VH-VL binders against Protein RESPONSE TO ABA AND SALT 1 (RAS1). Designs and how they scored, part 18

Target 1, 230 residues: Protein RESPONSE TO ABA AND SALT 1 (RAS1), of Arabidopsis thaliana (Mouse-ear cress) (o04515)
Amino acid sequence: MPNTSSSQSFTIFVDGWLIRHRYFVEQLMCASSLDETNRISLEEQQSLVAQFLSHCLQYYQEKFASVSLAGDNVFTFFCPPWFNSYAKLILWVGDFKPSLVFKLTEVSVADLTRHQKDRISSLKSETRRKEREVMRDFALVQQSVADPPVMLAARRVGAVGMVDGEETDLEEAMEVLKAGMAAAMNNADQLRCSTVGKVVEILTPPQAIKVLRTIGQLHLRLRDRDQERA
Short names: E, the ipSAE of ESMFold2; O, the ipSAE of OpenDDE; V2, 0.75 times the mean of E and O plus 0.25 times the DockQ between their complexes.

## First folded at step 4 (VH-VL; framework fv_ebronucimab)

Design a2 (at its last look DockQ between E and O 0.79; V2 from the best seeds 0.69)
Fold by ESMFold2, look of step 4:
Structure a2 (fold): chain C 230 residues (1-230), chain A 122 residues (1-122), chain B 111 residues (1-111)
Amino acid sequence: as target 1 above (230 residues)
Amino acid sequence: EVQLVESGGGLVQPGRSLRLSCAASGFTFDDYAMNWVRQAPGKGLEWVSGISWNSGYISYADSVQGRFTISRDNGKNSLYLQMNSLRAEDTALYFCAKGDTYYLFESAFDIWGQGTMVTVSS
Amino acid sequence: QSELTQPRSVSGSPGQSVTISCTGTSSDVGYYNYVHWYQQHPGKAPKLLISDVSKRPSGVPDRFSGSKSGNTASLTISGLQAEDEADYYCSSYTSSYTFYVFGTGTDVTVL
């Protein structure tokens, strides 16, 4: 049962990651100046942006390593126990939908130039296309498992006991599903990270800090157990 | 045609400075992130630094951090590399490179200059 | 100080297939779909050959192909021609998205 050890190790990682995440959100709030006096230089703002993006990327890279090594734990990452009940209502392939970043940008930044708006519009179209591709590829994997011969074999294992050969057919079908789920989740995570990074590159450092503050605060709300009891 | 032309290389003593320039033409320069890549004689490629379209994000290889400064002037379609505290190991052909997408991250380098040679020697 | 490991040299006769490996870690080649390949003839600037693991830019012959498995990306040249004699470099982004790393380079010789 070494697979449960990989998922347990990732849960421990998430606990430490969330402590660092709260620290970063505090820094983003301070840097986004609630008063009109800005306290940090543009160079310091650039550094904070890079550090926060690296922090977020570490979560997804550790998740990828856990899924690739564990294999059997992929189902846990589609509905992760470290998300609260509010978060589970909005999950897309195990986490937030990449295109959510565009709405968060709209509500966080009031001073986009026309050039920035045009690039964000193009990126939004590209992101939505890639979201559809992830869903299409995953649907094809689900269809390969749901084909009647495979589903009939699975029903026989559950309802009437196993006949020689049917266990290996079901095991093969489950391995195909696991591989397809892992691929879909990796592609979704790559799209999440890529989309946030590209939005940040379109923005100035002051604008990016406002968006990343909003993203960081949302991440806390989606993972904060205390919000389920409010 | 799309092209990148580097200049400013030369022979310098260790500890001195040089400023490299890269003139861009044939594409909308201010839409793209830009990069410097170097190649020591007889050696492989080493990425040096990159800068986003509006200079809002800049990154450096560890070997040059704190000594080199990348900058751009979008009004002149030009990329620059200020190289301070030069060392013998900085001796290389320095290339200017453009990504195949607009972004510093994730891009492959689809347009390269021919390079400008920097030699750091006593 | 990350780098991607490639064989120092590979050789083949005209018409044969050769494969160049590029081995990294789970935080670069093993993670990203943004693995790229460059061809460099002697005395020339590098040329983009393959992007995003397996995509060929316009003008690159379809005898060049790329793939990856685990922490290793591969460039395959099928139907090797004399003009393919060059150095080949892979590249990837690192764990932070902030750094670009090249492979050590492979000298392809056509016999």
Scores: ipSAE 0.634, ipTM 0.818, lowest interface PAE 1.6, mean pLDDT 84
Fold by OpenDDE, look of step 4:
Structure a2 (fold): chain C 230 residues (1-230), chain A 122 residues (1-122), chain B 111 residues (1-111)
Amino acid sequence: as target 1 above (230 residues)
Amino acid sequence: EVQLVESGGGLVQPGRSLRLSCAASGFTFDDYAMNWVRQAPGKGLEWVSGISWNSGYISYADSVQGRFTISRDNGKNSLYLQMNSLRAEDTALYFCAKGDTYYLFESAFDIWGQGTMVTVSS
Amino acid sequence: QSELTQPRSVSGSPGQSVTISCTGTSSDVGYYNYVHWYQQHPGKAPKLLISDVSKRPSGVPDRFSGSKSGNTASLTISGLQAEDEADYYCSSYTSSYTFYVFGTGTDVTVL
């Protein structure tokens, strides 16, 4: 009972994940809006941050599992049908660009210390370097689509029945391509998670809550189809 | 020379409290995440707790959650572990371990202390 | 917290190559490239041997190498020497509230 079950499984997971995500975003909104007198304890803030990070990580882990184990159509994640038009514009290797986190941080936090700014700047440089590496790897995989086995297969899709053995070659070529794309996407996802995690560690819990709120809201906006009708 | 020196270990009864300290030297203390790792006699390593460079992020193993408190004083180059409600299972050599970055995430432990022994026995 | 699975013991003759496996899940070893290896001699503190699956810190001999495939990371000791007799532990970053999980440890004996 193959490939259709895994995609369905991931979709089911995401539906539940989104419910939890909305809840977390609400919690982050509440936590960020509280006056100093009504602020949740530092421990509670730390806990909320940790829980939200774990929640986000779970999404990418499940995504990875679905692509790696179930042979789900990795291509779906490069052009997700669940993303709105805006999301499609900012899509980088299946999701938001990791370096976007720095812009979101800048918008969300006004009281960064000099030391924090320096660390963020360093992290930004590193993240951009890694983004370029991911893009190179991804480009290499894409170029492989033009390799003779895939091209031959593509040419034959319009012509007479594939000769015995050619189907196997095409299948193998497609599996290699899928594996490469999955690897590139996983690297990108890891970079996303790492970047967010590292930014959070540079920040104080109240600052982190503001940034995570913004990130969480962004994720919801990217999936909101109703904004296209406005 | 980069060095970590643990102290505060000893023999305690179950249910009692103990505070461990780790003194750091030879590096910029607030540039690195710090961790506690323990090793029961004749057993393997177990991560206990970690704290980010500014104490903004703290994490605990499930086995110690709610009982142990990690803290740091960057002005004193010191790491602490407050251990409450101690159990026999907490008996171990406790190591102070330095992260190789200021991040708790993804860090390897590149410097270790010699450890301080905690024995919990009735 | 589920420990990473290591063989209890591995043995080899001097000059031989031995490999220690570290098996986790798709949520730790299989997902992250943040697998580290530590060497611990009897009565000593652990020492970082390999970081990030395959990075060797300064001072670590080139006979130590790390790799990963799927949910399993591996430490290979080539040209086994008497001084390599020690306990070896893998670790991985985890997605759980627990940042780090250690392996069960492997006793390496030089015959």
Scores: ipSAE 0.682, ipTM 0.849, lowest interface PAE 0.7, mean pLDDT 89
ESMFold2 (binder alone), look of step 4: mean pLDDT 91; pTM 0.940

Design a3 (at its last look DockQ between E and O 0.79; V2 from the best seeds 0.00; counts 0 for: pae E 2.3 > 2, grease 21.2 > 18.9)
Fold by ESMFold2, look of step 4:
Order: sequence, then C-alpha cells, then structure tokens
Structure a3 (fold): chain C 230 residues (1-230), chain A 122 residues (1-122), chain B 111 residues (1-111)
Amino acid sequence: as target 1 above (230 residues)
Amino acid sequence: EVQLVESGGGLVQPGRSLRLSCAASGFTFDDYAMNWVRQAPGKGLEWVSGISWNSGYISYADSVQGRFTISRDNGKNSLYLQMNSLRAEDTALYFCAKGDTYYLYESAFDIWGQGTMVTVSS
Amino acid sequence: QSELTQPRSVSGSPGQSVTISCTGTSSDVGYYNYVHWYQQHPGKAPKLLISDVSKRPSGVPDRFSGSKSGNTASLTISGLQAEDEADYYCSSYTSSYTFYVFGTGTDVTVL
C-alpha cells in the first residue's frame, strides 16, 4: 500500500505544532516589548531563543521522517496542504526560501553594527550560493531520468517500436526522480534551519528575539487556515 | 603558524575548582566558534562545551551543565573553561578545538591543541 | 543526549579495505549532513579526517572516503597502510543544547 498515512499524520502533527507555535510567538512578543527595567535576563533571552529554534527544528525533523516514508506522497510535500493558498504561491522547494530571513532581519533590527552587517552580507552570499546548488543538483537528477532509456520509451508512442521492458525502466526512473525530490527538499530544509541559526548567532539575544518574533508571526500568517482546503 | 595551546591542568581533590586556558595564534580568533573536548584515560572523545564568536551563545554537555563555565577574551585570543565542583569522572585530557566556520552551528573541529591533563582524585 | 554507535575494533591486512560504521538516529546522523570523522593516533590530538559526510580536508589521502545511508555514516579506508592504525571517531551535529555528540570510537589495527 502507498504511504498516504504519513502525509495525513504530518498534517495532524502540524495542527499541534501550530498551537505550540502561537504560545512561543506570544512569549517572543512579550520579551521584545519590555522596557530595560522589566527586561528578562540575558540567560532567559538565550533560553527563549534556543527553545524557539528547537521548536522550529521539530517541524523539519518530523517532515524529514514523513518524507522518507512518503513514496508517491513526496509530491504532496512540494505543495503542502498545511500552507494556506497565499503561501503556496511563494514556495521554494516545498517551503520558504532560506534567504527570506535576511529581509526579515532588515525589517526587525535597527541597530546592527558594521561587523554584524558584514557577517550578514557574507552569510547572504553563502546562502544564495547554496540555494543555487540545491537547484542545480535537482536539475541533474531530472536530466538523468530524461536520458536515453526514458526518451526511447517516450519516442515509441503511437508507432514503430514495441514496448519491451520499458515500463520497468520508467518505474525505475520515477523512483530516481522521487528520491531526488526528497533529497532536494531535505537539503533545502537543512539550509533553512542553518541560515536562521547562523543569523541568530550573528545577532545579540535581544536582536534575535525581534527577528524570531517576526519569523514566528509570518509563519502563523502563512499557515493560518482559510476556506480553501487542500 | 596556526596553533592552540592549553594550560591550567593539574591534580585536584573532588569538589575543588580549576580554570583551563587556551591561547590561540595564527588566525583571527574572534571569527570562529571555540570548543572544549575531553578524553578520559583509555576512553573516547566527549564534547564538553562550545561558545560563539561574540560569547552570545553557549552550549554545554549535560554531564557538565551547571558546573563548568566557558568564556573567551577576544582581545587576548584566549578561550577559558572554569571547572567547579570537580568529580573523579572529570579526570581527562582537555583539548581546545577551533570550529571550521564562524558559528557553533554545523562546525567541524579543524584545529586542535595537544591538551592539558586534569586529574581529580584522592 | 544520544551516543553514536561504532564498532569497538576493526582489523585488516595492508592493502585491504576496512569500513567503520557510525549509527545514530533520524534526528542526528539520519537528518544532518554534518557528520565528521576524526583520526587519533596514540598520544596525539585528534585530526579532522572527513567533514560533512564525505569531504576531505587538504592533506588527507584519497584512500579515505565517507558516505551515509539512512541513520548510518561510514568511513572507508582503502588500501590500508601501517600509519592508518589509530582510533577513529565520528561526530554529528544535533539540534539539542549540546550541539555535538561523538561516536564511541573504533580502534583500527593493521596486521
């Protein structure tokens, strides 16, 4: 049987994850709005940052486990029903582009030092390079399944030749493509997580809380349900 | 020449403290995360702690959490490990290790010191 | 925190190939491509041998190779030489507050 239950199980996970996500966003909003007199300690700020990053990572780790069991359902993760219709129009490899975090940092933090700006600029260049690598590696997979065995089978349509073992060749090519899709998505997710983590390490804990608040609020807005059901 | 040199090890009684130092040279120290790794005699490697370039983010192994404090002084190109409430199980050769990227996140340890021995007994 | 499981020892004759496994979980080795290998000769500091599953730093011979499948990473030493007699450790990045975990270590003996 197909592994359709893994996509449904992940949808249930996301529902619970979003409840916890709202709780974290409330904590981030509270922490970012306090005056100096009432500000939580540096240790508490570091702990809140770590907890939120761990919460976000749980989403991607559960997704990785679900994708590894997905079989044909890997296509669902490229246009996932747990995003609303607006979010689906802007997805990159099944989720948000890693480099989005740099725009969110710019709108959230007004007091970057020159040293921090230089590090963010370097990280942005590195992230864009890795984004291109993900796309290039997936394109190579696509090219490999379009090589002669698949093209020979396609050319026999409607005339001339006979279909020998070409159905088996096509199924093998589709398995290669599914594995390539899963690999591309996993590499993209790792880049998403690593980019956010590295931005947080460039920032001070108070700055990081402001960025993570903005990220968390965006995550809620692009995942909130509308009447359109996937 | 890129080099890490540990110091401050020695023989101490359980419940006492030691402070380890690691002097770095040959690279821009404040561009890298730094780590402590230990190895008990005849045993394997155990990661102890890591610290980000600006000291803003710090992590500890569960076995030392609450007892050890990592710190760095980028002006002196130095990494430190304050080891309080020492136990016999902390007996090990302590290595200073440099991350190969600017961050704690993802780093491999590309440069290691020769270690300083800490013995907790009596 | 979890440990990465390695065989306690592996042996081979000069010129043979040996493979060392490093088994974790879907939350570390199975998830991240940040699996690293270190070589440690007796009385010496560890040396980074392989980073990011399969990348060799400058100066590491091409007889060392790394790979990963599922929750298991592997280090292969092709054409075993006497100087390869050492302890080998894997490590993995983790999302926990610990950040890193080492494998249990493997003693490679050259007969």
Scores: ipSAE 0.514, ipTM 0.748, lowest interface PAE 2.3, mean pLDDT 84
Fold by OpenDDE, look of step 4:
Structure a3 (fold): chain C 230 residues (1-230), chain A 122 residues (1-122), chain B 111 residues (1-111)
Amino acid sequence: as target 1 above (230 residues)
Amino acid sequence: EVQLVESGGGLVQPGRSLRLSCAASGFTFDDYAMNWVRQAPGKGLEWVSGISWNSGYISYADSVQGRFTISRDNGKNSLYLQMNSLRAEDTALYFCAKGDTYYLYESAFDIWGQGTMVTVSS
Amino acid sequence: QSELTQPRSVSGSPGQSVTISCTGTSSDVGYYNYVHWYQQHPGKAPKLLISDVSKRPSGVPDRFSGSKSGNTASLTISGLQAEDEADYYCSSYTSSYTFYVFGTGTDVTVL
C-alpha cells in the first residue's frame, strides 16, 4: 500500500472531521435557538458541549500526530493552503489566536454574571501572557533559520553541487528547525484548546453552547473558499 | 487549614445505592473544581468523577458512567457522590480531591481527604 | 480506559538516584504537558509531588524532579532517603470523556 504521506493522511482526516464538524455546528445552532420550554435537558447540553470539545481536540491531536510522525512539512500548517484570505489575515501560529475566544464570548453571551466576568478577565490575562510566551519561543525558532548551517546551504542553492556531507548538515538543520516549529505549533494548539475549555468551564451549559456555536462557525468560515469570491 | 473530610462509606450489597459526602474547609470552595478518586484495596488510584465550580461541567470515568452522579452545594462547602447500582468492583477507598485551579482542565489535585471506605459485598 | 504504564517497583540505596517512568500515548502524555505525580505512603492519602511535568509545589524537596520526552514522563528522585519509600503515581489529562488517567503506580523501596 503506498505509504500515504502524513500530509495526505491528515487531509483525509480533515475531510471526515469537517463533515462531523458541520453536524456539530448544526446541533449547537439548534440547541442555542431553543426557547426555555423546548430546551434540551441540562444533561444533554453538557453532553453536547463535551462531545464538541472532544471533536475539536481530536483535530489538534491528529494535527500533532501528522507533524510528529512523518516529517510532513510543518511549514504547511503555518500557511495552510486550505485557509481563505480572511483566515490568513488572522492566523497566529497556524490557527486562530487563543485570545480571540474572549471576543467571541463577549459577542455570544449577553448575560454573564459578575463572577463569570471576573474569571474571564483573569483567564484573559493569563492567556495573553501565554500567547507572548508562545510567540517568543516561535521567534527563537525562526531566528535559527539564519544559523550558519542553513545559511550555507541556502548560498549553495543554485551554485555548484553540495559537497559531500553538506547535504547531511542541511538536512539535520532542517530537521531541527522542523522540530522546533512543530513544538511551537503544538504549544499554540494546546493553548487554544485550553482557553476554549476553560471558558466553557466558567460558563453555564447554555452559555457555553452559544460560544461553541460561534467558534464552530468561525472554523467553517476560515475554510470556506467561496467567501473569497464574494 | 485547608481540609477535606469524606463520609458516607460503608458495607452495601450489590445493586444497592450509597451517597458519599465531602466537607470542605479552609478555602473558597466555589473557586475550585472538585473530584472523586478511588483506590481499591491493594490497587492503584482511579479517577472517578469531576465537577466544575458551578456544576456546569461534569465528567465521569467510563466505569461509573450512568451509575454515579457527582454534585456539589457551594453554600454548604460540600461535594457529593451518589452511587447507584453498586458492583463488587466499586469496592474502594473513595477520596475527595481538590483541583488546584478553577478548572477541571489541567488541574492537579493539591488537597486530598483521608477517604471513606465503600465495600460492596454479598 | 487504559492506565498509564509505570514500572511495578523501583529500588535504590540511600543517596542514589532513581527514575520512575510513566508511559502513555500521543493522546495524553505525548500531547499534553499536564502530567502530575503523586506520592502515597502506606495508609495515607496521596500527596501532590509534581505538577505540569516539572513544577514542584511548595514544601516538596528539590531532590524530586519531573521531565517528559515523547509519550513518556519521568520522575527522578535524587539523593534517595528512607522517607521516600512510598507508592508513586503519575497522572495525565486526556482528551477522552475522562479528564484524568492515573498510572499503574510504582513501589519505591530504599535498600
Scores: ipSAE 0.541, ipTM 0.803, lowest interface PAE 1.1, mean pLDDT 88
ESMFold2 (binder alone), look of step 4: mean pLDDT 91; pTM 0.933

Design a4 (from e14 with heavy chain S59Y; at its last look DockQ between E and O 0.85; V2 from the best seeds 0.00; counts 0 for: grease 21 > 18.9)
Fold by OpenDDE, look of step 4:
Structure a4 (fold): chain C 230 residues (1-230), chain A 123 residues (1-123), chain B 111 residues (1-111)
Amino acid sequence: as target 1 above (230 residues)
Amino acid sequence: EVQLVESGGGLVQPGRSLRLSCAASGFTFDDYAMNWVRQAPGKGLEWVSGISWNSGYIYYADSVQGRFTISRDNGKNSLYLQMNSLRAEDTALYFCAKGDTYYLFESGAFDIWGQGTMVTVSS
Amino acid sequence: QSELTQPRSVSGSPGQSVTISCTGTSSDVGYYNYVHWYQQHPGKAPKLLISDVSKRPSGVPDRFSGSKSGNTASLTISGLQAEDEADYYCSSYTSSYTFYVFGTGTDVTVL
C-alpha cells in the first residue's frame, strides 16, 4: 500500500470529518430551534452535546497524530491552505483563539444565571492567562529559527551548497524547531478543547447546544472558500 | 474539615438493587464534580461514574452503563449511586471521590476520597 | 476497559530512587496532560499524590515527582522511605467512552 503521507491521511480524515461535522451542526441547529413543547429530552440533549464534543476532540487528536508522525506537516497547520481569508485573520496558533468561545457564549446565550456568569468570568481569566503562556512558548520556538546554526546553514545553502555534515546539522535544527512548534500547537489545541468543554459544563444542556451550534457554524465558515468569491 | 462519608453498602444477591449515599462536608459541594470509584477486593481502582456540579452532565463507565444511576442533591450536600441489576463483578469497595475542579471534562484528579462502603454481590 | 499499564511491583532500599511507569495511548496519556497519581496504603482510601503530570498538592513531600514522555508518564520517588511502601495508581483523562482510566497499580516495597 503506498505509504500515504501523513498529510494525505489527515486530509482524507478531514474530508470525512467535515461531513460528520455538517451533520452535527444541523442537529444542533434543530435542537436549538425547538420550543419548550417540542424540545428533545434532556438525555438526548446531553447525548448530542457529548457526541459533538467527542467529534471536535477527534479532529484535534487526529491533527496531533498527523503532526507527530510527520513533523513537516506542522507548518501547514500554522498557515492552513484550507482556511479562507477571514479565517487567516483570526488565526491563533493554527486555529481559533480559545477565548473566542466566551464571546460566542455571550452571543448565543441570553439567560445566563449570575452563578454561571461568575464561573464564566473566572474561566475567561484563566483561559487568557493560558493563552499568554502558549504564546510565550510559541514565541520562544520562533526565535530559535534565528539561532546561529540555522542561520549559518541557511546562508550556506544559498551560496556554495552545504558541506558534508552541515546538512545534518540543519536537519537536526529543523527537527527541533518542528518538535517545538508541534508542542505549542498541541498545547493550544488542548486549551481550545478544554475551554469549550468547561464552558459547556457551566451551562445547561439547552444553553450548551446554542453555543456549540455557533462554534460548529464558525468552523464551517472558516473553511468555506466560496465566501471569498463573493 | 473536608470530608466524604459513604454509606449504603451491604450484601445483596445478584439481580438486586442497592443505593449508595455519600455525605459531603467542609467544602462548597456544588462547586465540584463528584465521582464514584470502586475497588474490587485485592484489585485496582476503577472509575464508575461522574456527575457535574449541576447534574447537567453525567458519565458512566461501560461496565455499569444502563444499570447504575448517579445523582446528587446539592441542598443536602449528598451524592448517590443507584445500582440496579447487580452482578458478582460489582463486588467492590465503593469510594466517593471529589473532583479538584468544577469540571468533569478534562479533569480527573480526585483530591478528596471517602473511606468507602463495601458492596458484596453474592448468591 | 483498557487500563493504563503499570509495573506490578517496584522495590528499593531506603534512600534510593524508584520510578513507576504508566503507559497509555495517544488518546489518553500521550495526548493529555491530565495524568494523576494516587498513593494507597493497605486498608486506606487513595490519596492524591501528583496531579496534571507534575503538580504536587500541599502536604505531599518533594521527594515525589511526576513527568511524562510520549505515551508514558512516570512517578519518581527519591529518597525512598519506609512509609512510602504502598500501592500507586496512575490515572488519565481519556476521550474514549470511559472518561477516566486508572492504571493497573504498582506495589512499592521498601527493602
Scores: ipSAE 0.659, ipTM 0.845, lowest interface PAE 0.8, mean pLDDT 89
Fold by ESMFold2, look of step 4:
Structure a4 (fold): chain C 230 residues (1-230), chain A 123 residues (1-123), chain B 111 residues (1-111)
Amino acid sequence: as target 1 above (230 residues)
Amino acid sequence: EVQLVESGGGLVQPGRSLRLSCAASGFTFDDYAMNWVRQAPGKGLEWVSGISWNSGYIYYADSVQGRFTISRDNGKNSLYLQMNSLRAEDTALYFCAKGDTYYLFESGAFDIWGQGTMVTVSS
Amino acid sequence: QSELTQPRSVSGSPGQSVTISCTGTSSDVGYYNYVHWYQQHPGKAPKLLISDVSKRPSGVPDRFSGSKSGNTASLTISGLQAEDEADYYCSSYTSSYTFYVFGTGTDVTVL
């Protein structure tokens, strides 16, 4: 039987995922600190990039499975308990904003070619457009709760007790909202994964390792309240 | 005017090697990831390998991993597939394919295909 | 390494509708909206028919439509014509080292 409390099962998954995440961040730090004469092979760099992207994608695939199976748990994923208080200040549809990766690239990579810069600029514009589309679709879902039948039922709860039929209308409205929120979150997560993957693909493996190290380090700082500080 | 033309196929014995080429024209070749797809006689389509625009990222199907090497020369608008240790099951029509996006990661649809070059591996 | 499951064959009379299913997993068809369909006539290269679940490229007749529900995508051919007799393949992006996966293929016959 599926676990109805998908967010509890996902929290257990995150514990194991974070252990693997620390391992990958260590590998990325080691690989990014080597000079040209001591750098690991191109094939090893490509493998490390692929493994880290797969590790990150596993998080979103497990989230998708959890959100798709558990209507009540969708609200938990918009304000996830596995993010610390600072991370929650910057959430966009339950996680980091896709465009953040462009700032992280700028601070991590000093040797972008003109062709790479042009590709990144074009991707940034595309990503911002898609971010607006996600927000527009999410706003439309919120407006469906404000439809006249739902507003009439909600208003009567505040003034007079519910009558037969209104409880069913409210329940139906809540199911529409849950489904719409899950869809919006899935679209946002797909944009996150797509944008990171496209940035990595524009970059050389040595450049991508630097960006992924920065992403990985930031994720550690934003998710674990008990992290040791220097 | 956009086209892909494969060459280098032929009849070869098991354990031997072949090198396929794909010449691209009518689009900016070095902006796009490129792919090889094969089709054994009477069988379906099988993705073989893909390579990013700058050769920075390369992926292979499990069935060819370690035996095939994809490469590209953006200066010559050409894609290559070096096929070593050929087996009978590698017998197929090999297509060069371009996605409708710039990226492998995006899982773009293959909007441009070559006509294919036939590879036959037989004693 | 993995394939998307399609029926081996589907048939219909001219003017009728046929539907081809493409079943994957929650890690490919069920997760991504990057499901594509290709038409292949005998002796020809595949031709892109539908991209991104439901989008028709220029030159594809509007009798072809696509949809997805759960782990299954569907291609529908309304108003079946003799020229639609061909093999049809779906494909999907995947999160494994098998970067692309194609369906097993469906032979459409016009009776």
Scores: ipSAE 0.716, ipTM 0.853, lowest interface PAE 1.0, mean pLDDT 85
ESMFold2 (binder alone), look of step 4: mean pLDDT 91; pTM 0.937

